# Designs tried in a protein design chat: miniprotein binders against b1l550. Part 8

Target 1, 279 residues: b1l550
Amino acid sequence: MRLPEELLERARDIHSEAPSHRIKLDRVGSFGLKVPVEFKGFLLLAEADVWVSLPEGRRGVDLSRQVEAIYELSNPPKDPFSLCREAAISLLEKLNYADSSGVSIRFDAPLQDGESLKYYGVEISSIASDEIINKIRVEILGMTACPCTAELIRAYKSSEIAATHTQRSLGILEVSTKAEHPDPDKLASIIERAMSSPLRTYTKRPDEGGLVIRSLSNARLAEDVVREMIHLFLEEFGHLPEDTHILAAVRSMESVHMHDIYAERSFSLDEIRKEISSH
Key: E = the ipSAE of ESMFold2; O = the ipSAE of OpenDDE; V2 = 0.75 times the mean of E and O plus 0.25 times the DockQ between their complexes.

## First folded at step 2 (miniprotein)

Design C7d
Fold by ESMFold2-Fast, scan of step 2:
Structure C7d (fold): chain B 279 residues (1-279), chain A 81 residues (1-81)
Amino acid sequence: as target 1 above (279 residues)
Amino acid sequence: GSPKLKRQIEYAELLLEYAKELLEELGDPEALERAKYLLEWAERIIKQLAEEGDPELLKQVDKLIKELEELARKLEELKKQ
C-alpha cells in the first residue's frame, strides 16, 4: 500500500500533547541500536542507545527522528568518539523541546596481545546540554591472587613464593569529563598493571607458568587493586580538568567463595588531590 | 532497507500510536482487550524489522498496515457513538 501523505497531515501530533501526569522524564529514546564503528583500524559492530530529556508538559518523543540522526551519522562508519559527540549534539538541535540529549556506544575493543588479540569492554557516552560531558567506561579481566591465604601458608611453611588461590577479577575505570574522551587503551593498561597479572588469549606452557608465578609473587586484595588503579590514573590523566569524575572498581570472582568481592571509589580530581596531600 | 520499506515502517508506527490514543480516549476495557493481541503482534513485528531487517518479516508489512488501518477505522467509529 502506498504511504497516504494526507493521513499523516491529518493525524494528531500525539507526542506534542499534554501527558496524563505532569512529570519530567530524564531519558527517553531508542535503546539497543546496532551501528558499525571504525576503531583504531578495525570495523566493529557496536550497540548504541540514544535519548533526550522530556519536559513535564509533553507526552512523547519523536523516536523516528532519533534513529534517523544516528543512522545518517554512522554511514559510512566513523570513530565512536566523533559519532557519540556529533549524534548527541544533533539530537539536541533537532528535538528543541529537550533540555539534554545523550548517546552511548558500547563495543568489545581489540587489544594487541603478543601475536594474537584479546578484548576488553568499552562504553562511550556524550551528554549534551548547556555543556557537553564525555564519559567512558572500560572493563577488562585480569588475575588476582589472595595475600591473606598466601600469608597463612607462609606461616605454616616458609617459602619465597607462598601458595594461594587465584581468580579472575574485573577491573573498571569510568571517567566523566568536559574534555575529550580518554584513550581506552590507556585505561585498559592502567587496570592490567594494577592487577596481580594480566590475562592472555593464548600462551605457550612456559609463558603460562610465568604468568602464574607473577600473580603469586604479586598478591593483591581487591582494595589494593583499586588504590593502585587510582594511583596509576593520576600519573597518566592528572592533566584533565579538576572537576573530572572517576569511578575505580574491582569485582573479584573469588575461587574459594560462592560469591564475589567488590571494591570501589568515586572521586573528582580536585577531591582526591586534596585527600592525598593532607596525608 | 529500501526507502519504501522505511516509510511503511514509519507509517505502521504512526498507526499503532494513533490506535493506542483512540483506545485511551474511549476508556473501554472491552475494546482494549479485543485489540490487545493485534497491538502486541504489531509491536513485535515492528521491533523485529528494526532489529533484523528479516526478508520474511517484510511479507507481513502490508498485512500489518491493513490490520492497523482497520483497527483505527473501527475505533474512530466507536468514538462517534
Scores: ipSAE 0.000, ipTM 0.076, lowest interface PAE 25.3, mean pLDDT 79

Design C7w1
Fold by ESMFold2-Fast, scan of step 2:
Structure C7w1 (fold): chain B 279 residues (1-279), chain A 81 residues (1-81)
Amino acid sequence: as target 1 above (279 residues)
Amino acid sequence: GSPKLKRLIEILELLAEYLKELAEELGDPEALERLKLLAEWLELIAKQLAEEGDPELLKQVDKLIKELEELARKLEELKKQ
């Protein structure tokens, strides 16, 4: 059973009516849509948000056309990068009253981990207006070890002890660029390399002690991890446009405290290069 | 965890409690804080050793236990004086 044509026309009239207050809204849309995506040979169920800007003189947006834009492009499953860009463009074409559109897609990305898989968080978006801005956020857990504790034990024991507390830390890299989305596997790799050691789903016995030794031998403050992430990012992705914006952050879930430690830096490629070149 | 590692943790807990009592009796808050810190680190190392089986870290735990025992003896001697 379908709604009568007269009701559909009445619904459209409601959306085109003047609002109670003439205020522009930046993002109005459908959030939490389930969409299949193809990522590096895996078929994944992702969560998507789609939105458009709403002008001050219009009461509402056509939500059905928003859902149509992404679902038409998601069957068969498409890579999330192309899906974001194409759906954002399609939204502006379908909803001509909008000045901008956006699509965000979130999923857990598989990463080979010995004989098993581990997963890291990925959020990809594209925002379309006069230009397209692509954004990617990668979050992955790793291990950090406290250098202050290690130094205290070393001082106490005349450098004979490689001992300190360890904790899980969440590393975050977010990139906003007019170029194509960076490869999330490379971003995840940068985060893991900046940590004291990666976390594993499963490891064989020969590797078990190695992770602990690596972590203890590579003790790092949250501040050290962020600086290393930035250094490694510039080595891998320094070719991106100068106006590319990056957020590097780490949240350390301190095992000896009830609270977390957080360190962060936001920058553009132009800004950070000028800073590094100064003495 | 191994029975050997559980016994090490129990010994470390007993030693830490003894040293805490001794340091409080001597009224030295810095010694007490140092002993609490060492006890926490040893428990954490012992936990990782139980999971990873690293023989080098076991040697570090043994060395640290001996240092705590030595500190206990020094504090006991100071108490007598």
Scores: ipSAE 0.000, ipTM 0.095, lowest interface PAE 24.7, mean pLDDT 75

Design C7w2
Fold by ESMFold2-Fast, scan of step 2:
Structure C7w2 (fold): chain B 279 residues (1-279), chain A 81 residues (1-81)
Amino acid sequence: as target 1 above (279 residues)
Amino acid sequence: GSPKLKRLIEIIELLLEYLKELLEELGDPEALERLKLLLEWIELIIKQLAEEGDPELLKQVDKLIKELEELARKLEELKKQ
């Protein structure tokens, strides 16, 4: 089986032409590629974006070389961190007109949950230029509970009222660093520990009751969860370079409101340490 | 057979769906270039699955080979146009 080479040759000629307007583009590439990856013993189908910078004097990018870069490195499937980093480097080697390249890979990561699995969202990126910057975003659902209701239950020793004030919350940690990607399982753990309780894919009645009771005894506002996530992050990953940038956020899907509550903080390690050490 | 191999077959089936999607964009030279890479990758995995000797996996391999043959025939028809 062969592709029509005549069409491929015409495409290359077109891309090397001068554009109608001499404007640099920051990101041009192939988005939404399906790529198999090996993650902690699991074979997963991930979605990848690959891109390069395009100089003002060139009409288009050679998309076939972008797809070659990631697929050559993904066969056989390998871990998504190495794939991401190596593909970004390969893009600069294959496309000499580019000043920078990037690769993003998204997948749902399995996490052992008793006898079952639950899943959390992972997006990893590597951006290559004179240096390599690695980014990771982890999103995981947990449970939060109203602190005011928890205090009432503590005072009156009734769990029935408190149960009506629990809700699902999405915790988010993004890290951008010149070091290797942080372990997403550790980021997910930080988020879950900052929450009132974790959620499960499958629960039996005793386990569900335990989660609700744990939430009530550990009630937290979205603002509390963000601060706790930052505290736990600094304990686990405080060794990263000082210019490492972090976003910590929580979106609480309030059960008693028609709207969500959102809390967020962006910071560098250098910035947050100076803030915490101030009196 | 291995549970990992069953997941690989599922991944291959998803990639075949993606190939069919790319064929809907036929006329775009970039889509044709992507098809070449995906076909080479799928062929390699099919060879690995065939080496396992599992009757259920072999049945899935035969199915995937037939789907690839049909896609190749469609590509050949487009070359004639």
Scores: ipSAE 0.000, ipTM 0.153, lowest interface PAE 22.2, mean pLDDT 75

Design F3
Fold by ESMFold2-Fast, scan of step 2:
Structure F3 (fold): chain B 279 residues (1-279), chain A 80 residues (1-80)
Amino acid sequence: as target 1 above (279 residues)
Amino acid sequence: SEKVLIIVYGDNPEALRKAVEELIKLAEKYGARVRVWVEGDTVFIIVEGLSPEVREKIAEEARRIAEELGLKVEVFVEEK
């Protein structure tokens, strides 16, 4: 059983009515939509949030128009960056009572790993108003080795290579810019290069030994990793607008502790350049 | 009607991704539009712009794709 069309025609347009309280809402939308995207030759199921601002004088948002807009733009599947930007613009055009719109798309990105694939997390956003702000967050696991324990063992035992504990560490780079989204593969590469060593999906004995030796020979504090990530970011993406905002962070899942170590730095591109130049 | 609703479900995310990929390719082959959304472990796919002759072929191919991937599937062809 379903409602007759006549009843739907008689229904009030509740969304256009005045609200009980004249309060502006910053984000109203459809969250957790699944959308197919094409990413570097892969068809992926991504998760999307779409939203608009709601003015104080309007009771509700046309949620069905939001869903329709992103699905129309996602068929056929396209790259998530174009989808994100185009959907945000489309929402603002179609829902003219809004003064801003946004789209966020999340997915696990495949990365070639020898003869296998590994995955890293990507979240991209586009926020449209008088201008468009593009945001990307990349998270990838790597390995770190503790230099403090290495130094202690080296001092205690005479050896050429110090023993120390290793652990999985999550590296995070988040970029907010008026320019196009940075390439997530390049952001993932920066994170992995800043680590003691990358992680692999599958290793054979020679590769596993190599990763362990690399990690031990390249022991780094979480603080070291964050600083190296910032340094490498500036080498690759220093051309972005000066008001670009970056978050660099590492969460180290310490193998010898019941807790994690976390280090982060947020900065604008102009701020960090002046800081580095003053040293 | 010129619409086919395909419901694919299972607890294997990789199989679900491959099913969506193959069903989108199938829709492209017939010049049809496809819309996809997910509710938990269930994927809903609407294929639109199909001639009556093509609707049954798409339903048949969708069942084959799901079966090959070990997924459960329900296909609804709108009756005229």
Scores: ipSAE 0.000, ipTM 0.094, lowest interface PAE 25.0, mean pLDDT 78

Design F4
Fold by ESMFold2-Fast, scan of step 2:
Order: structure tokens, then sequence, then C-alpha cells
Structure F4 (fold): chain B 279 residues (1-279), chain A 80 residues (1-80)
């Protein structure tokens, strides 16, 4: 039900009042908004979070103003990178009491896979203050095959036939940079190339056999996959600013265990170059 | 992750409402999860959890529903 305008004019401005305790809050905002985005020629439904910092002397944030900011910029739908950056900047302009703002947008990205599509997870963020920091996280499933079990089976059978257990593994690359967001398709490609084989949405019997054989011939530990992802990342994105921060991780859903195996490494470009140069 | 993405557009609010209701019922009939976003004269429907054969059927029926209601429709479905 809509209230009369006169009542709205006479109401106290609760948000601008002093709070019960003079404590700054780092993030206050609207989370879980549904917004359309245009990505690589596809119109996708994304989920967005928007927030600002709240100073110690102000009771609340105008949440409706936050929603207006992102929705105004999402019509017509635009690429999620521009939307993310523009909305973060717009929030600071519209809510001038804030010292910082942020926007995160999450969606499943389509990727052409032969004659079909497959999908990977993307989350992008822009955080604005005196500077802007852009973050992107890409998650994609692939296949790994256990080299330890393969060697045990070869020893037992004394054969040239590859045999081991295989499982789905989730690869993760997260990048935080003052430069523009890296291309998520390139990050997804790095992850897939580091795996024993990629996964497909549609496979016919001959194609399915080929993927299995590829996986068995390219057996890798989760630790191997993380190291390969870092190596491939440096080849593709080594040009980013030296203070760019990266997380590379793999979660292997072990088919022979009731639990998963996880491996990760966080680093800055400056840190990893020095480490590689010293070994 | 597999999905059907449907954008329905038109200037008749009653037709848009009817299309959304029928598309949600269609997707739920096949056990699919449905997410809907409404923005002025457009409605975006994201349907997940579909088998390949059901995706084709939903795409075809979504186009028919929108056309019968005089609405424009864009459907993204995984090929074959």
Amino acid sequence: as target 1 above (279 residues)
Amino acid sequence: SEYVFILVRGDNPEALRKAVEELIKLAEKYGARVTVTVEGDRVIIWVRGLSPEVREKIAEEARRIAEELGLKVEVLVEEK
C-alpha cells in the first residue's frame, strides 16, 4: 500500500540521525538483487550485491537509492564489467557520506563447446574509494585422473593400458587488480588446460571415449593442477600490475573417498616472480 | 550448469503477466527451477535443471506462448 506524500514529508529522516553507538560499518547494502546483463552476446540473469561504507555518525543507508543506482544502469542490459564499475562509482556519487562502495555480480557464463554450450561460474566485483579495485573469480569443472592409482595398477597388471579412478574437480582462479577485469573466458581456458581433461555438456559415445582416454593419459594430482594453473596464468596475464593478487585453487571430488581434496595458493605477481627466480 | 534463458518483451502488462504465469507452470511441470526478473516492459525468465530433450520442448512451447499473446521472445537454449 502507498502512503500519502504528506506523511512522507512529515516523517523523520531516520537514516540521517545519530546511531545508538558511534561505530563505523564497512559494508551496508542490498544483497541478492536480480539484474539482467549482456555477456558475449547472451542476455543473462545475474545476481548482484551493492554496498557502501557507513560513517560512525549516521544511523542508516538509503537502501532504495542503492537499488535505483544499479537498476538505472542495467536498463538496457550492459556487460557486467561496465555495470559493476559504473554502479560502484555511481553509489559514491549518490551517497556522498560513504567513503567506499562496492558491487558484486554473479552469473553462469556460457562457453561454446563444439556444437553445444557449457557453463562456468563468474563473480566480478568493483570496489571504489580513492581508487578502484576490480576483482574476478572464475570456477569451472574439469576432470582429473589419479596418477598414484594408475601406477599401482600398471605395476600389478604389468600392462600399457591406462587404468585409474577419475573424478570431477573444480578449478578456481580469482584475480584482484587495479587494472580492468581479466577476460573470464581466458581464465576458464587456463583452468581447463591445467586439468586432465575438460568436461562436456553433450558427448556421443566416440567423444566420451576420447575424453576418458585423454584424462587417463594426462593423470594429475590436485597439486599438479594448481601449479599448472599458476604457470599458465603467468604466461597469459603476467603483464598485469605487480601488486595484482591471485588465488589459484582446486577442489577434487575424490570418487574413492567420502571427502574432497583441496589445494590452493595465494600470491601477488611480484611475490611469485621472486619465488620462481630463486628456485 | 544447464539452463534456458527467456526474455519476453511487450507493452501489454496483462499479456506479460499471463506469459510469465504460463512459462513458470511449463517449467515447473518438468521439474525445473525458475527465476523471474521483471523490468518495466520486459520479463526475464531463467530456467535451470532441464534435460536436453526437455530444453528443446520448453523452448518451442515458450515461443508459441509468447507469439499467441502478441509478445516478442528471445530464447537461449543449448544446441541439440
Scores: ipSAE 0.000, ipTM 0.081, lowest interface PAE 24.4, mean pLDDT 77

Design F5
Fold by ESMFold2-Fast, scan of step 2:
Structure F5 (fold): chain B 279 residues (1-279), chain A 80 residues (1-80)
Amino acid sequence: as target 1 above (279 residues)
Amino acid sequence: SEKVVIYVRGDNPEALRKAVEELIKLAEKYGARVEVYVEGDTVLIYVEGLSPEVREKIAEEARRIAEELGLKVEVWVEEK
């Protein structure tokens, strides 16, 4: 049951009180909010986290103001990029004791796959302080084929086309930039093109055979896939500011093992350009 | 017993390939039949059709080849 208004008027404002211990907190907020977003013609139910920094002299944050900030901007539903950026700014405006704010929105993005749809994971964030940092993480499954096993079978069979094991691999690209969020469909495309082959929601037997042959003819280590993702990323997004940070990673779910293989590289655009241009 | 099983493991694909090639050549030198089975970064090589004396010599030489290439190797001689 709701408390009478007279009692609420006489209640202490505990959030504005001094805490028992004068310790700054980096992120305090409402996590796991359900927010509708409009993404490329689809209305999707996304999961959102909103937070602010809390100074050492203040006991708590105004959680109702956090929910109000994102709610005002999500009705009617809008694109998740604008929502993240605008909500992060609004949080700082509404909660003036905070030094920084952030908003993160997660959803499964639909991707056209012939006459069907497939889905890839997207997480979009904006972190506001004296500047705004935009972050996007894309995860999509593809197929890899083992070149080690392919070479061993080729040696044994004296065949130019070797048999090998294939497995599902998760490709990951995360970008943090002062510029606008990169297009997640382009990031997903980069990941799939770096794989031995993409995965499909539906294939007929002839198309399935072609996918398998493509994968076997394009066998790649997890390390190969990460390097190719970085190469393709630089071709598409090399125009971003030099201090843009990228994480490229692959987790290969080895069909012949109980464990996975993982490869990653984190870098700034400035760092990777110097590395590639070395003689 | 007619079989020697060579279990080779390593994370270097070139070393694994070279080990398999050398072990196949070794088996062929003695007129033996070779079957290769692959489990990710692990290779099982079955060698059959050998006398006991030749079997032991192949086992010894297989260990030498794998050790020279920095691979982990176990050689099993089927005696019953």
Scores: ipSAE 0.000, ipTM 0.089, lowest interface PAE 23.4, mean pLDDT 78

Design F6
Fold by ESMFold2-Fast, scan of step 2:
Structure F6 (fold): chain B 279 residues (1-279), chain A 80 residues (1-80)
Amino acid sequence: as target 1 above (279 residues)
Amino acid sequence: SEKVEIRVRGDNPEALRLAVEWLILLAERYGARVTVKVEGDTVEIRVEGLSPEVRELIAEYARLIAEILGLKVEVRVEEK
């Protein structure tokens, strides 16, 4: 049984009322929306969050207008960067009491890997106010090999082929900028190139042997990988605005320990250039 | 064989249109041929010329699209 429609004419408009406490809220919205996106020739099902700021004098947000904003722009499916930016702007136009808006879109990005596909994680955001800030986070698995154990084995047996433990490591690059979102494929490439070797979805024995040998010949600490990621990032994206903020991180799932090793560095382009130039 | 048949049902014409457009776009990326038949609140979509792996992918996406849009879906995948 549904309630009579006539009751709506007499019911209070709760969200337009004054709240119990006059406190501004930073983010109020619809989280976990499923939206179609077109990425590099693939049609993907992405997950989106949309939000706006809520002023201290208003009890609630019009959630239906938030959903309308993103779904109008997702048909036909478009690239997630344009969708993210345009939806954030549309939210401010539709919800004029808000001072700021934001949209975040998450998906697993396909990457061609021989005859197969592998996937890496992407999360993008656009936050709109008097200006727009674009954020992207890319995560991809790779392999690392321990240089410390490799050195001990070389010292013991004087061998050119180092035996050492290898493990999966998760590389992370996060960028916040006033410029357009960086290309996530390029960020994923930076992470993989910084690793001892990339990982694959499918390998035959000769290819698997090559991957293992590559990793063993290019042993790297988590700390080494983070430094290399920063170096490669500056080569590819050093042209971004000086106030661009970057997080570079690696989580190594150590095969000889019950715990992980983690290394990270956060910086602005201005900060890191001063640091490097001081040597 | 190389065929997937998808029947999508719902009373929202916009949701049905979105489902059809999404599935056509996906099928085109795999070089498949798509045939669409509309009858009231029901749309039948036939996708032909797919590898076995892509047939399962199309079937899975059809189910996901229907779930997102609040539509009912029936998928028939030809085996041998």
Scores: ipSAE 0.000, ipTM 0.204, lowest interface PAE 16.8, mean pLDDT 80

## First folded at step 5 (miniprotein)

Design X1 (at its last look DockQ between E and O 0.93; V2 from the best seeds 0.00; counts 0 for: pae E 3.0 > 1.5)
Fold by OpenDDE base, look of step 5:
Structure X1 (fold): chain B 279 residues (1-279), chain A 81 residues (1-81)
Amino acid sequence: as target 1 above (279 residues)
Amino acid sequence: GSPELKEEIKKAERLLRLAKLLLRYLGNPRALERAKKLLEEAEEIIERLAEEGDPELLEQVDKLIEELEELARKLEELKKQ
């Protein structure tokens, strides 16, 4: 049922009215939209959030216009990086009362694993104001082996390779920069390399054995993984602007405990360089 | 300055900001075309502001002119690529 256009002309524009309380809002928008994106030759259905700031003198945001902005740019499907940037700018253009905008796009990114696929979680964002800040968050699962238990078992039984408990661990890298979005595959690779071993979608017996042996030979605490992630990140992405902000984190789903172990470090590139140089 | 002139300044600032974003972060032919239109609209506003000659807004208008000229140069550079 469509309301008659004549009725619409008589209706007050509630969104343009002055609010009862003149307070600016930082983000008002639509969350959990589904938009198609093209990523590494895959057409994916991504989840998207779109928002703008709302000035103190305006009651509400034109949400329809926000939704239109991202969908207009999503046909034909394009890469999520360009979509984020273009949509963020388009939001500012279409919503002339907003001083800032943002777009976030989330999906599972395919990653080649031999003849199969594994994946990592990715969230790509762009926030526009006087400048654009690009943000990317990558989450990928790996395996960790506990060095503490390994040492205990080594002390008890003389073996070249000490048995230890292993668990699945989630590694997280979040990067916020005024530069272009870092390559998410490289970020995923850093996380995997920082762990005791990667996970595989498909394993034959020899491959499985090799993964476990590798894990045992690279036994790492959650803390070790975070430090290694930071180290590898600096090697690969040390060329980013000094004001680039990074979150490196690990959530280890401990196999001997009912709870998870979590470790993180938040830092700017400038800050961490000063820290390392002081040692 | 009059409330009207202040609003025109804000409009010009917004247009220049959008143009800047388009030129800096997209740079594709469509973005260049959009940026050009925004700059033209900003120029019209700035010219009106300059003609009004409000002494209280002179510094702001000068800043707008400088930014407009910078963005116009950048647009031309990107069109040649």
Scores: ipSAE 0.614, ipTM 0.851, lowest interface PAE 0.9, mean pLDDT 92
Fold by ESMFold2-Fast, scan of step 6:
Structure X1 (fold): chain B 279 residues (1-279), chain A 81 residues (1-81)
Amino acid sequence: as target 1 above (279 residues)
Amino acid sequence: GSPELKEEIKKAERLLRLAKLLLRYLGNPRALERAKKLLEEAEEIIERLAEEGDPELLEQVDKLIEELEELARKLEELKKQ
């Protein structure tokens, strides 16, 4: 049912009223929006959250203005990095009571895998206040092989390639910076190169055997993978501002245990360089 | 200063902040046009604040003038590109 527009002349503007309690809110917004994006030649349906801060003297946020902000900028679809930055600024412009705004966009990124495709998870954010802080999180599965069991089996029966358990491990790199978002394909590449081997979407038996042998010949603890990810990150992205913050983590879904193994390190570029230089 | 003058300072600060974000992070023709209008609105407020000459607000007004001039120079620089 469509009500007459004339009723708007008589209706109160609820959002502009004083709230029941004078309390500031950090994030008020529209979460779980579906937004088309163009990513490296692919048209993808991404999930987006948009929000603004709400001052203590205002009852509510104009949610329709938030949705308009991101949808106006998403037609035609554009790259998600530009969309995040532009929408965050647009939110501050359209909603003049807000001190800060943010936009987060999540999608599965396709990655070429021989004749097929595989994927990795991407979440990008831009938070605008006096400056823009850009954040990107990349998650991709790889394979790890246990060096401890490999050494035990080598001691039991000497062999150039020791048998050991292998498992899927989830690698995570998260970067928060005042510079532009790092290229997620490069972050995914760093994670895969730190693993015992990458995973494939499609393998035939000979190729599958080769992948397993590669993993067994490059056995790594979760701790080894995190350290290697950090080393490779510094080689590729050490040029970022010194106050850039990074999280490097691995969750190993251990095939011989009922539980997972987890290793992580959070750091700023300034912090990690001083640590490495002291050794 | 009065509550009204403090609100005017906050408005000017917000306009300059929005212009700075547009100039620093977007720089496209629509962003430059929007930044120009924001800087013009900020200039009107800042000029009025300077004319009031409130001693308690002089430091804040001086900072606003400096930021306005810096952003105006940046806008003109980007227009040439």
Scores: ipSAE 0.270, ipTM 0.728, lowest interface PAE 4.1, mean pLDDT 87
Fold by ESMFold2, look of step 5:
Structure X1 (fold): chain B 279 residues (1-279), chain A 81 residues (1-81)
Amino acid sequence: as target 1 above (279 residues)
Amino acid sequence: GSPELKEEIKKAERLLRLAKLLLRYLGNPRALERAKKLLEEAEEIIERLAEEGDPELLEQVDKLIEELEELARKLEELKKQ
């Protein structure tokens, strides 16, 4: 049942009142919205969060306007990066009491894998205030091969037998910048190239053998995967603003252990350049 | 009164901030048209503030004028592209 619209004349506008405790809030929003996006020819169902800041003198946020801001821009479906930026600005336009706004969009990105597809995780955000700060996180699985075990087996017999344990490793790149979001496929490519080999959706036996041989030829510690990710990132994205922040990390599901190994490095572009130049 | 004029300054500042975001980060024809409307509204407010001539607000109004002129130039530059 729809209530009579005449009640709007008689009811208090609770949201516009001052709160009893005058405390500003940094993020007030609607989280877990389902939004259609178009990414590289695919129509995907994404999950979005939207929020604004709330000044100490305002009791509540007009939540209907928040949801409206992103849904108006998502029909028809469009590129998630454009949607993210446009919605962040639209939130500030629609909610004139807010000093800042934010939008995040999460989806599984398809990637061509021979005659099939594989997927990797993407989360983007745009935070608008006096400027827009864009953040992207990509996560993709690859294969790592342990160099320590490989060397021990080689030394055992001085033999021609190459062997070591291999496992899935989750590579992570997270970038926060005032520039446009980096291309997620390029970030995923950096992560995969840093691994011992990529993972495939499926392989036939000769191709599977080749994949394993490649991984043994590129055996790497989790620490060195992170270092290689940073090296490759600087080659591709060293042109970004100096205050761009990056997190590079690997979580390796070590096949011979009951637990995972984790390595990470956070840095700004100016910090890492100084570090590398000092050697 | 002075509180009313200060609220008009805040309104103009917000309109210029939104126009700046649209021009800097979007720049498509629809964003340019939205920015134009925001600048026109801000200009009306700024002109009223300048005509009022409140000595306590002269610096703030001068800053608004400078930013309005800068954003107007940027809008015209983007329209040529």
Scores: ipSAE 0.368, ipTM 0.763, lowest interface PAE 3.0, mean pLDDT 89
ESMFold2 (binder alone), look of step 5: mean pLDDT 85; pTM 0.850

